Miniprotein binders against q9h3h3. Designs and how they scored, part 148

Target 1, 235 residues: q9h3h3
Amino acid sequence: EDGFTAEHLAAEAMAADMDPWLVFDARTTPATELDAWLAKYPPSQVTRYGDPGSPNSEPVGWIAVYGQGYSPNSGDVQGLQAAWEALQTSGRPITPGTLRQLAITHHVLSGKWLMHLAPGFKLDHAWAGIARAVVEGQLQVAKVSPRAKEGGRQVICVYTDDFTDRLGVLEADSAIRAAGIKCLLTYKPDVYTYLGIYRANRWHLCPTLYESRFQLGGSARGSRVLDRANNVELT
Key: E = the ipSAE of ESMFold2; O = the ipSAE of OpenDDE; V2 = 0.75 times the mean of E and O plus 0.25 times the DockQ between their complexes.

## First folded at step 12 (miniprotein)

Design yC47
Fold by ESMFold2-Fast, scan of step 12:
Structure yC47 (fold): chain B 235 residues (1-235), chain A 85 residues (1-85)
Amino acid sequence: as target 1 above (235 residues)
Amino acid sequence: SPELIRWKIEMLLRFAEILLKRAEELFKEGVDPEEAKYLLEFVLRLLRMAIELAEKLGNEELLKRAEELIERAEELLRKLEELLK
């Protein structure tokens, strides 16, 4: 495949990052204001480019909640991009291990659990649960996409500081499950996002590192997590 | 950082050109004109962002490149809108 969908998704991600965000920042805003903010900006009703019936009159790229301890560190993304160009020119294989080393070298360590839900009550309820977990300190930061003009699923992203820290990744999964989330979750390191690794990528890489499935009456964690690259259960 | 702003402009222009080429291919093949139009409107949005950043940076070369791509995109959009009537 030519990877056209990956380029389009990368462009949309960049545009969303550059457009204004609606942010509840727990570092500066009392937690008691969260419920009113969630009621004002339900993600199923916030539109990507603004509409008369929408809570927003202007474009919104993301709806986000920052935890009290949130300290953004994107690493050296510019250095990562330069190293990526050099890697492609070098003839060296493009593998998960090679990308992991680029990410470590350039300190691009953040990653995120992804959940895709159709616009509606279930999305809004899931986002409210995640937002409360962030404000209460069980998660660090999260964002959700606004409703697209063409419809389709929206995405909730729940970030961790370091995708190489498996315990931290698993702790975030546990907190998501404790918030009442039962849908499929997949984990993607931000390095893959910056380099345009999506489902139909030209390098034939799996676009996510981990998968979490809800488990009724299971272990204390409430889910089973699979390392997709190594096909190993992390239990 | 001026270097970061320049990098963002370069990436916006690269994406715009790739997606514009795809919209042109769809138009030429007569396939999914609604998708081609939607894609082209998005290309114009990326180019608007590039122009805004290029003006702030004061880089005439990048501004000119964005303006040339806008002219090309607007021409195709006019043809698609006529086709969709």
Scores: ipSAE 0.624, ipTM 0.890, lowest interface PAE 1.0, mean pLDDT 87

Design yC48
Fold by ESMFold2-Fast, scan of step 12:
Structure yC48 (fold): chain B 235 residues (1-235), chain A 85 residues (1-85)
Amino acid sequence: as target 1 above (235 residues)
Amino acid sequence: SPELIRWKIEMLLRFAEILLKRAEELFKEGVDPEKAKELLEFVLRLLRMAIELAEKLGNEELLKRAEELIERAEELLRKLEELLK
């Protein structure tokens, strides 16, 4: 079954994107309403398919907060998929550089910092901090997965517009840390998600570009960021 | 756009077929029937999404393909429910 893990994860991601989302949209909703919304929809209690006793009666794919300046741009995902099939057929090597070029060509540039937390107080507290940072303008957009029927960890995704903009990626990390987040963060470009680059993929690609660890008792930076592709410390 | 809707249907059908074959393998091997049933329920959800989109697109060929996979999945679900009783 592990051999179908990547396809299963990709299918679940597609289904979640297509199901309804619970959204706090700061472009149309006053910031003063955020705390009540967070209390109504804590991610540890919102269930994927609307289980009895949860705050949702309908399926929820994602719980999201949009910042005032948020302007979504997914790029040409259809063109990306066609180019991906052509690349696989061509026999050319599949590398991080080749995927980066496909992403640029098709304008699929967004990426995200990921944190995985067990359902409970720490998840809900972390999400509240991220949501406030988004509404206050320190971050652009974020989402968190609902609780799965079988349990397991939930994921908070904090997006940046362009994964090739290293400074922007690092600024988002700093804003996440300033919001009080201390857990491990990893950064993944959305192109990897669309193409099904997850753990143990057949191309042996690292599924993330950056890793951020909270720095305990250290300098003013607040975190150490590693470029995993080049094995270089950035902070 | 019609092209984007078609692409989504084709991806849903591809995922459903891959996961359905996995559920069929688990059933044949007698391995973890509870997990096979859960996987199959998810397959049926993907196929229902594909049907909704195929109906909107008005594509009878894609609709029939989705319906065939649903019949296949429902037959396996019936066998699994009998096994799990």
Scores: ipSAE 0.669, ipTM 0.905, lowest interface PAE 0.8, mean pLDDT 87

Design yC49
Fold by ESMFold2-Fast, scan of step 12:
Structure yC49 (fold): chain B 235 residues (1-235), chain A 85 residues (1-85)
Amino acid sequence: as target 1 above (235 residues)
Amino acid sequence: SPELIRWKIEMLLRFAEILLKRAEELFKEGVDPELAKELLEFVLRLLRMAIELAEKLGNEELLKRAEELIERAEELLRKLEELLK
């Protein structure tokens, strides 16, 4: 059952990336139009495959906001895949350090902070805060999943350019916290996604690199960040 | 990249086959026919994506594999729709 569940989630993620996206692109659309767009497409109401009662009649893979300075750079994914196949056939140990070097060599450096929230007003409010931060230039790009048929939790992904740039990763965390987000956040480098490092992977690697926990009752910007890969507390 | 496109097709086909086998098991055991139907609809979606990529890549072997899985999934879907009335 567990195996079917993990592979089903991987298949859903791949399909979502390939299906159409609803995008607010701040590079071509004035910031003044964001409020109307958010009201038209609240993630708790946008359905994955287009239900009659939803804002969408067609399938939606992701709802995304691109910042004014956003310039996508996926790196050399082809070279990464070839090197990964060679590494696996070599029999050499697969470790976080090995994957990090593979990512650096092939310039696959982007990563993302992940937060999981139930469908409802809290999700929509959190997404609106993140979207505003992106449009105002405090974050670079973000996306949120549409509502699944079964009504499970939805995920907000907030991207950074370089997972090896700790200051940049921490600055993104601070901006997320400043937007009022208090839930657990985990950070995943895109190289792990491209190489299929998910929960219960065959390499027994932690699928996330960092973890952020909100500090209750204090500053809204305050959080505790742990580096899981190196077993070090950053804040 | 032809290599990246081929990898995507192979992943889509692998996922489709795994989920199709699960739907077949649910059908055989007579449990959750509505879940089995939902899985098959998703399998067909994955296979249509694989076909589009295989046509762009010009790979007849991958295209044929996707078409064979579609036929298998459609046959099971027809049986499930009959059971669901």
Scores: ipSAE 0.564, ipTM 0.871, lowest interface PAE 1.3, mean pLDDT 86

Design yC5 (at its last look DockQ between E and O 0.75; V2 from the best seeds 0.62)
Fold by ESMFold2-Fast, scan of step 12:
Structure yC5 (fold): chain B 235 residues (1-235), chain A 85 residues (1-85)
Amino acid sequence: as target 1 above (235 residues)
Amino acid sequence: SPELIRWKIRMLLRFAEILLKRAEELFKEGVDPEEAKELLEFVLRLLRMAIELAEKLGNEELLKRAEELIERAEELLRKLEELLK
C-alpha cells in the first residue's frame, strides 16, 4: 500500500527511540571494559521486547556506543516538525531540496551510514569492529538495533555531525571500511528519519543520499561512493 | 519541553490509528490474521507509550483519546486471538 510501509517503519523507529537503550559511554567508562560489554550484549542475542532467555528481560530500543568526544546535538527538532506540518498543509512540492532547506533552517544536520545484516556472527563481528572504532576515536557514535521477534535484518547506524559536509561523510565511510566492514552502506540524513522518509514513502523520494560499496583496486582498498540523487560517483 | 511531549503523543496516536486501521482492514478481508495480530500488539504498545506521556503531561484530552483507541484495539485483538485458536 502506498505510504503504509514508510509509516510503519517510522512508527517502529519512534518506538525504538523511546524504549530504553543499552549504552557503552566512553566518556565515563574505561575502554578496557568494552570487550566484556560487547560479549554481554551481542546484538544478535539482545531481543527487542525482552526474553528471560536473552541478555535482556526488558525491552531494548537500541544498543549504542558513545565516543569520548561525543556531544549530542539534535538541532531544533521541534521547529522542524512544526515547519513540516506547515509545508504539508501548504500544498508546496515536497522534494529533496525542500527537505534539505528545512534541515539547514532548523539545524537538524546529523546523519548516518546504515548497514543491514542478518542476525548472527557476521552482525556481531561487524558491530564489535564499529564499537571499537568509536571507542578508539575514529568514529563519534554508533548504534545497532536488537533482534526483532519476526526476525529479519538488523541495522547498524554510524553517525556524522553534518550531512551537508560531504568530506565528513566520506571520512566516516573510510573509517568504517578501515574497521573491516565490507557490506553495502547507505547514508541517510536524520531529517529524513524525523520526517518519516523511508522506502515506499508517499512522496516517492529516495530515502538515502549516498551508497558505498567495498572495492579493491591495485594496492589500494577502499570504497566506491555514489551520490544516489545525481547518479554521480564521488570516489 | 511540554510542546515536544505533546508532539510525541500526537505522533504516537497518529501512527497507532494508521496501523489499527490496517489491522481492521486485514481482519475484515479475512487475510493474514497473524500479521493483523502483530500490528495490533504494536498498536497497543504505541498507545501505552502515549498514555504514559499524556499522564506525565497532565493532558486529559490526549489521555482520553489514547484510552479510546486502546479499547478499540483490545476488542479487535480479542477477536483475532479467538480466530487464531
Scores: ipSAE 0.748, ipTM 0.923, lowest interface PAE 0.6, mean pLDDT 88
Fold by ESMFold2, look of step 13:
Structure yC5 (fold): chain B 235 residues (1-235), chain A 85 residues (1-85)
Amino acid sequence: as target 1 above (235 residues)
Amino acid sequence: SPELIRWKIRMLLRFAEILLKRAEELFKEGVDPEEAKELLEFVLRLLRMAIELAEKLGNEELLKRAEELIERAEELLRKLEELLK
């Protein structure tokens, strides 16, 4: 809720981005090796700093799987940042629409579905399902945080390549649900991260674009997806 | 890419400065010095990451910014460690 807490969490995420990652890369590793890798590195047992008894002896920032078709492209981040600075000095209102336009113009279009789970079997099971979906080609790339020293929930991030492609974002939600995931999902475009816009920001922007709740009783996707900015159901 | 590396350095410096300012406020207010020390150790970790990247990029401006923040953080950490003796 407060800006300091959001910025502290963002700083921890940035530090994790910079530490070594444990990666299963389907582009170079046979799919038949996935189950052994998942058993070696369950996210509930891989520790952030390489604690005694962990599978890892050194810090790990993220555990990730890359799909066969994964091709990273951050877009024109420097151009995005320059345009953002110019917009702030222009006196024009800053709205979700202006951020969307900046992201499109500079090709910074990636975003991610997030789920938060406590350490343990449920987290490890959810991660295994997501990892299989990535290797099988239903999803392109995902990562999960390691176990933190202080305890608490861990996060699984499932990326999509274009947050403006609502069908593609909803298809990713559907693939997550098909993997048996029933918890709350939230979606954040990467443009917010690259501009340093977090919860409780001074522009009152909502970095969470969509919320997905598992729906019993008849949805073809198994989800009820809400547009958080407009309070409008998309499903 | 070099642009992404530069962005990473700028974000690390921004976070380090925000957290350092908070640690300085905790020290001034006389709040739990162990908490302030842990925060400063994280700040220094961010700054060492920023220094490593700035040196590889050869960017003197960003390197100088990081070194100024390190000096500030190390001075406060020294004061806190003396207090905790």
Scores: ipSAE 0.528, ipTM 0.859, lowest interface PAE 1.2, mean pLDDT 87
Fold by OpenDDE base, look of step 13:
Structure yC5 (fold): chain B 235 residues (1-235), chain A 85 residues (1-85)
Amino acid sequence: as target 1 above (235 residues)
Amino acid sequence: SPELIRWKIRMLLRFAEILLKRAEELFKEGVDPEEAKELLEFVLRLLRMAIELAEKLGNEELLKRAEELIERAEELLRKLEELLK
């Protein structure tokens, strides 16, 4: 992906974040209603702008599921942004370590596993598996993009509270794999999004920290997780 | 927070400007006018969101910048629509 494509996708994601969401909140809604909700709003049929014949008549930015333990905490995003602006003007080197320290200092630690799937049964099935894992408490929160007009790939995002907690990141990967997901996963901290750091950025920062590839091992579902910053396999 | 809203506005305007330039390039290159139009419609959406936030914040500077970009985008849209008739 070139820099333009990355910025375009980031703009779309930002616009989607600001549009209405379809949410199943397990804190307020019985788990027994999840199947009916999934059937009502399959991601492959929910359209971004509420096209005629879709389950939604109005624009939908995301379809999301909140688990029982979900607590939204974005940290000090304002302080982070101010510090980032000051850093850019200082002429000091900007490294992944610098961003990690900024994130820690301002408590902007959320991150997400990302998977891209074509619209259809496989996507809806994958989403149902993730949604169930969230409602059952194996995952905290997830969202999926609605169908675009062009029928491009949709993205499922599975969040973790702390991208610096390697064990937590790996546990989420395991839960995703246990839900039956076999595709490539990439892990991205939200701090990069909040700072406008995308692929092919001028600082040559890679916003992807981890990659997970499915591995079939005996009767157990597993994955190989690569730390991209250090080029080391963690599993 | 007001600061977060300001950041959102600035980001929306940044994206709008980048994508608007791309739409202008597509138009000049004679690429499918529909592709340029779709991109431009998205630009206008971003700018409308920016305006709403700028109005809410009472930030006249950001509002003015958004309005300037809208005028530029609407002019390009008119040109595209003329080609699509």
Scores: ipSAE 0.626, ipTM 0.885, lowest interface PAE 0.7, mean pLDDT 90
ESMFold2 (binder alone), look of step 13: mean pLDDT 88; pTM 0.868

Design yC50
Fold by ESMFold2-Fast, scan of step 12:
Structure yC50 (fold): chain B 235 residues (1-235), chain A 85 residues (1-85)
Amino acid sequence: as target 1 above (235 residues)
Amino acid sequence: SPELIRWKIEMLLRFAEILLKRAEELFKEGVDPEYAKELLEFVLRLLRMAIELAEKLGNEELLKRAEELIERAEELLRKLEELLK
């Protein structure tokens, strides 16, 4: 069921955010401890609800790395929710532009690059590269999902503080590529997450704003970035 | 903030009801009882989170709603565990 899938995904996201996180916080922990921490908590082995064979005996919602200069700002999520309720009642069209305006009005500006990888060496290697980029100051903050019981793909989220800042979004993409990541990336603003804009949403909105594909060839190894809302190539 | 906590409780209860109804449907139809059990275990997790927040908020009405859903979910879980023996 279409509606059920969206609600189930939203419920899982909420539960993960509320369960304990495993965090390497570079604001308080020396960078020299990162390699040991990564070896202790490889995301392919950390289980969502705990397992005798895993590094964790208790539930883990997310595995995260905070950069030295990271300063989170969630904005006015309560005001956003109230405005969203009013918008739905008003009969006004619900579009990417309308959601962007709600986000700006309520200062809910953060967003994230997403990459989905199967559990295994490639996931752990990708996460280690991202984590090092965060600790070295090339990225602000990142998190990765633990292994689900079903063994499906896991997600790495790399955050930026303002999804409307195109240069900042592109700079984060470049840093991800410099870390050796070659898979497809999609960018989702947190406002979409708070409002339940997932795959198969009732408003038929694309759940992501930007898409990045690895570019091979020439002397530069970079990416092609598309603005999905305007169907315009940014690189 | 109390408003944010209340909103979280209401969302947890809403998700729990939706998933619980799906588990009940699967049980009645005799379809995928292992998946139904997994949904119920997740429902119980959501409801425990709701109870913790409702106690923190001091809202007896929301606490009561969560407790009623837990009883309903636990009853279905008992039936599914018996079926899966």
Scores: ipSAE 0.647, ipTM 0.895, lowest interface PAE 1.0, mean pLDDT 87

Design yC51
Fold by ESMFold2-Fast, scan of step 12:
Structure yC51 (fold): chain B 235 residues (1-235), chain A 85 residues (1-85)
Amino acid sequence: as target 1 above (235 residues)
Amino acid sequence: SPELIRWKIEMLLRFAEILLKRAEELFKEGVDPEEAKELLEFVLRLLRLAIELAEKLGNEELLKRAEELIERAEELLRKLEELLK
């Protein structure tokens, strides 16, 4: 039962990545056009498969903002997948450490901070704050899911280039907090997404590496970050 | 790259087949016909995406595999719709 749920989530994620995206690309579009674009495509109103009553009549997989310095590098995802299949066949233990080594070997290093919010004003406001931080250069790239037919929470993903670069991951967290975001954040490396590591996965792995909680007066950065794999405070 | 597109098509076909088998099991067991129908509609969306990519890639083998899975899914969908009015 749980295995089928994880495979369904993996299929949905792949389909979303391959369906059309609504993109504000700061490499080719003036920053002055961002506010109008955000007003035209609020994530609480954009529908996953299109609706005559929504901003889109056609399917939309993701709504994204690319920063001026955005340079996509997915690494060797094909090699990663082949190595993953071999690892599963080998009978060797599947742990965060073995997945980390697969990711490094195949240069699949990107990752993302995730926040889940219900459709509505707070989601649209949070997305606008993140999008402005990307266009202003404090973050590199971000995307938000459209509204699904089934309802439920939507996700904002804020990417970093290298999940093994702890300082870079923490800098992104600080920038998200500086943008006014106060909700729980979790960090997931893209290798986990490509390999189908979601909640209730077959290997019983925690699907995220880090957790960030907003703190009033707790620290200069505005948050406490926990390394979930080692259960260690990063402050 | 063409190799990355091929890999994506193969993954879509793999997921579609797994989920299609699940829909077939639900139908055979006579449980959750509405859930089976929703799953099957999603499988058809995955397969249509696979066809679009296979056509773009010019790969006749992958295109044929996707078309065979669509035929299986459409047959099951017709049976489910007969059960659901």
Scores: ipSAE 0.375, ipTM 0.764, lowest interface PAE 2.5, mean pLDDT 86

Design yC52
Fold by ESMFold2-Fast, scan of step 12:
Structure yC52 (fold): chain B 235 residues (1-235), chain A 85 residues (1-85)
Amino acid sequence: as target 1 above (235 residues)
Amino acid sequence: SPELIRWKIEMLLRFAEILLKRAEELFKEGVDPEEAKELLEFVLRLLRIAIELAEKLGNEELLKRAEELIERAEELLRKLEELLK
């Protein structure tokens, strides 16, 4: 019981985004170099704040792989933040629909599938599979957190460009499953991250839109996907 | 943009102050000094990022606010490190 709060989680996310990243950029680096890069920077060994005994001596916020066709578009985050402040001041109810409309208006459409894994071989193996899928073009971009503390879980984030595009979100889930991933996945739009919607948020919103569970001998996609916001099963 | 950078600095300073107050409370209660130390190390990290951004932005008031919080955090960290020896 460390007293984690939404503010602490938001602060950690902001710090990680602003610290240096270790990036394999398939737009400028040959795919043949990926395996050596993955061996050099396994996420279970890369430390958040640097350690002379680890692969990094300096802080690392994220370890990321950019696909060959990746073209970042974060939208109008400044306009989103101004509109969010106005919304809170207005007294209007803050709901998933209101946040969705705010995101669409400001073109802040990206989102991500999240998986949480303990540091170790299984994390490194899962990350390698995701990284290969990104470099091979089945996924656009992904990142994984470095090791922040002994025994703490790390997160792999697999991004899609439009959280309102249900088909695109489901295609990313299928590609993750095809890469051999069997753990629970949850999907979070980046607008929720920018506005500080984490578990225990002050508006009591579910911090994720979708959940994906692997099914042995299940659907053609290898998973069952639930839309938690609307309580609708998609696959 | 300068406006976005300013907003980020203000958010970092707000988070740093909230977490610093928590670390101060833990120290006053004499509870979990190792946790308080980890919180302070994180607070110092947030403040270092804020300083780099404030210097880039050229905002002396934000830089001063970050420096004041660093001094406060470093003072508490010294007390906790002595306690943990």
Scores: ipSAE 0.375, ipTM 0.773, lowest interface PAE 2.2, mean pLDDT 86

Design yC53
Fold by ESMFold2-Fast, scan of step 12:
Structure yC53 (fold): chain B 235 residues (1-235), chain A 85 residues (1-85)
Amino acid sequence: as target 1 above (235 residues)
Amino acid sequence: SPELIRWKIEMLLRFAEILLKRAEELFKEGVDPEEAKELLEFVLRLLRFAIELAEKLGNEELLKRAEELIERAEELLRKLEELLK
């Protein structure tokens, strides 16, 4: 049921974006308040729909930390949607290159490193490290999913401004690794999220552009990064 | 923009219908009634967003479509709740 799974994932993503978020905004809140906020809202305990006994009584779509320099720029998403509809109607092949060109044309350039972790101490510790890196200016913005009703893994998303800027993508990876993160990371451009490209998509596209694996003792700074589409090692 | 709001409503309605059909299939086959109920609760959430946006847009056709799907989902939810007792 790959098609059903892709549409369910897209629906969940849309709902999460529309539900309220818990936000620590370093543009307006002193950095000294971060530790108390993290203690109040550990992601392993915040529930998606405000279950009894959780820190939240209301639904929460995302738990987010905005850095001091964070300036949201989603680009021309409306123009992207119109161009996507035209592309599908045209009969032209849907490829990573075509989607990259649509993203550039409409200035929809942001993307994110993704890490999936089981609910518990390790997730909360990883999120705290990422949140501190954001507030300290080493990363720009990040969010983490609340605990789902059915359980399962939670996702931490660490955003970069431009998925075509390899150096910026690699710098974010280095900052994540410096925060002590050792799990597999994958990078997804927001254009794929806006267009509903998930694991089981009808165009059979890989839903991520880059992959980062922790590697101790190498010449790389704690990781090896692969461009998945072109099968090229970046580090 | 009105066009972006309309697109969001259309996507919400499309997702709601697909997931509702899945819940109906699960109910018909007698498989995973708890999962079907959770899916319906999520469908109703999507449809409430659709109603809020349709009201903001002032589009009676989209509002009516959302209301019809809500009625269908609520009917199935009542049947599932009885089955789960």
Scores: ipSAE 0.640, ipTM 0.898, lowest interface PAE 0.9, mean pLDDT 87

Design yC54
Fold by ESMFold2-Fast, scan of step 12:
Structure yC54 (fold): chain B 235 residues (1-235), chain A 85 residues (1-85)
Amino acid sequence: as target 1 above (235 residues)
Amino acid sequence: SPELIRWKIEMLLRFAEILLKRAEELFKEGVDPEEAKELLEFVLRLLRMAIEMAEKLGNEELLKRAEELIERAEELLRKLEELLK
């Protein structure tokens, strides 16, 4: 149907992570330079593999903004992989709960709010809003995919450091909404990415933990958040 | 860590092999040679990344495995380019 297998999607994600990134790092760059950087590298024009007609001639995996307080911690990914292999060979059920426990045990806790937008002005405007929120300290770190050779939607990822911290996940959602974002958001823990849990996974797991929908005049925070794993409204 | 880097190389090689087999299957079927070529170009990118990392890590076993897959992929690319002319 989609033409891509789970393995192809995983391979593309890994390749993007390993290719060079265009980074605005607020830890070392003055905030006053952000607007010029955003104008130079609008995500709708930056191409995945480079093009003479784009801002980049060389491949770009991601366009990212690091907040002043950003401190990356991927946890014990090697230990997570070993435990995952053991779990699969044990014959025990593979569930959101068992994956959550593996993530906690190995401190692989980061996750991200995802939004998918078509290339164009709305994508560039949304990214600029998110980038400013990161530099101003309302969000920790974010990245956006470059324009693919085949076209299609691009993704903005807004990271939090602990997917089990409900308050932190909700605070990031609030900051995204405050930045003017009104589209559907879904939240994916990085442990799912490391273990290859995508839309078409062998264990029939929902690939996202939380969902956020914009709501006018309802929530004071501007959105309603659902815990998809437990089918519970967080609000 | 060296162990994490090794794991990443092994994952790249695993993905490259799976996708290379898919590209070989598409070529054999003769249904969409442009799609097979695009997939194969991506496979070659994954393998070049694996080679660069294996060289830096100094792991001769992983380097050899990546080089063998590159030779196989380049042979298929030659066949696909001939078919597309």
Scores: ipSAE 0.599, ipTM 0.874, lowest interface PAE 1.3, mean pLDDT 86

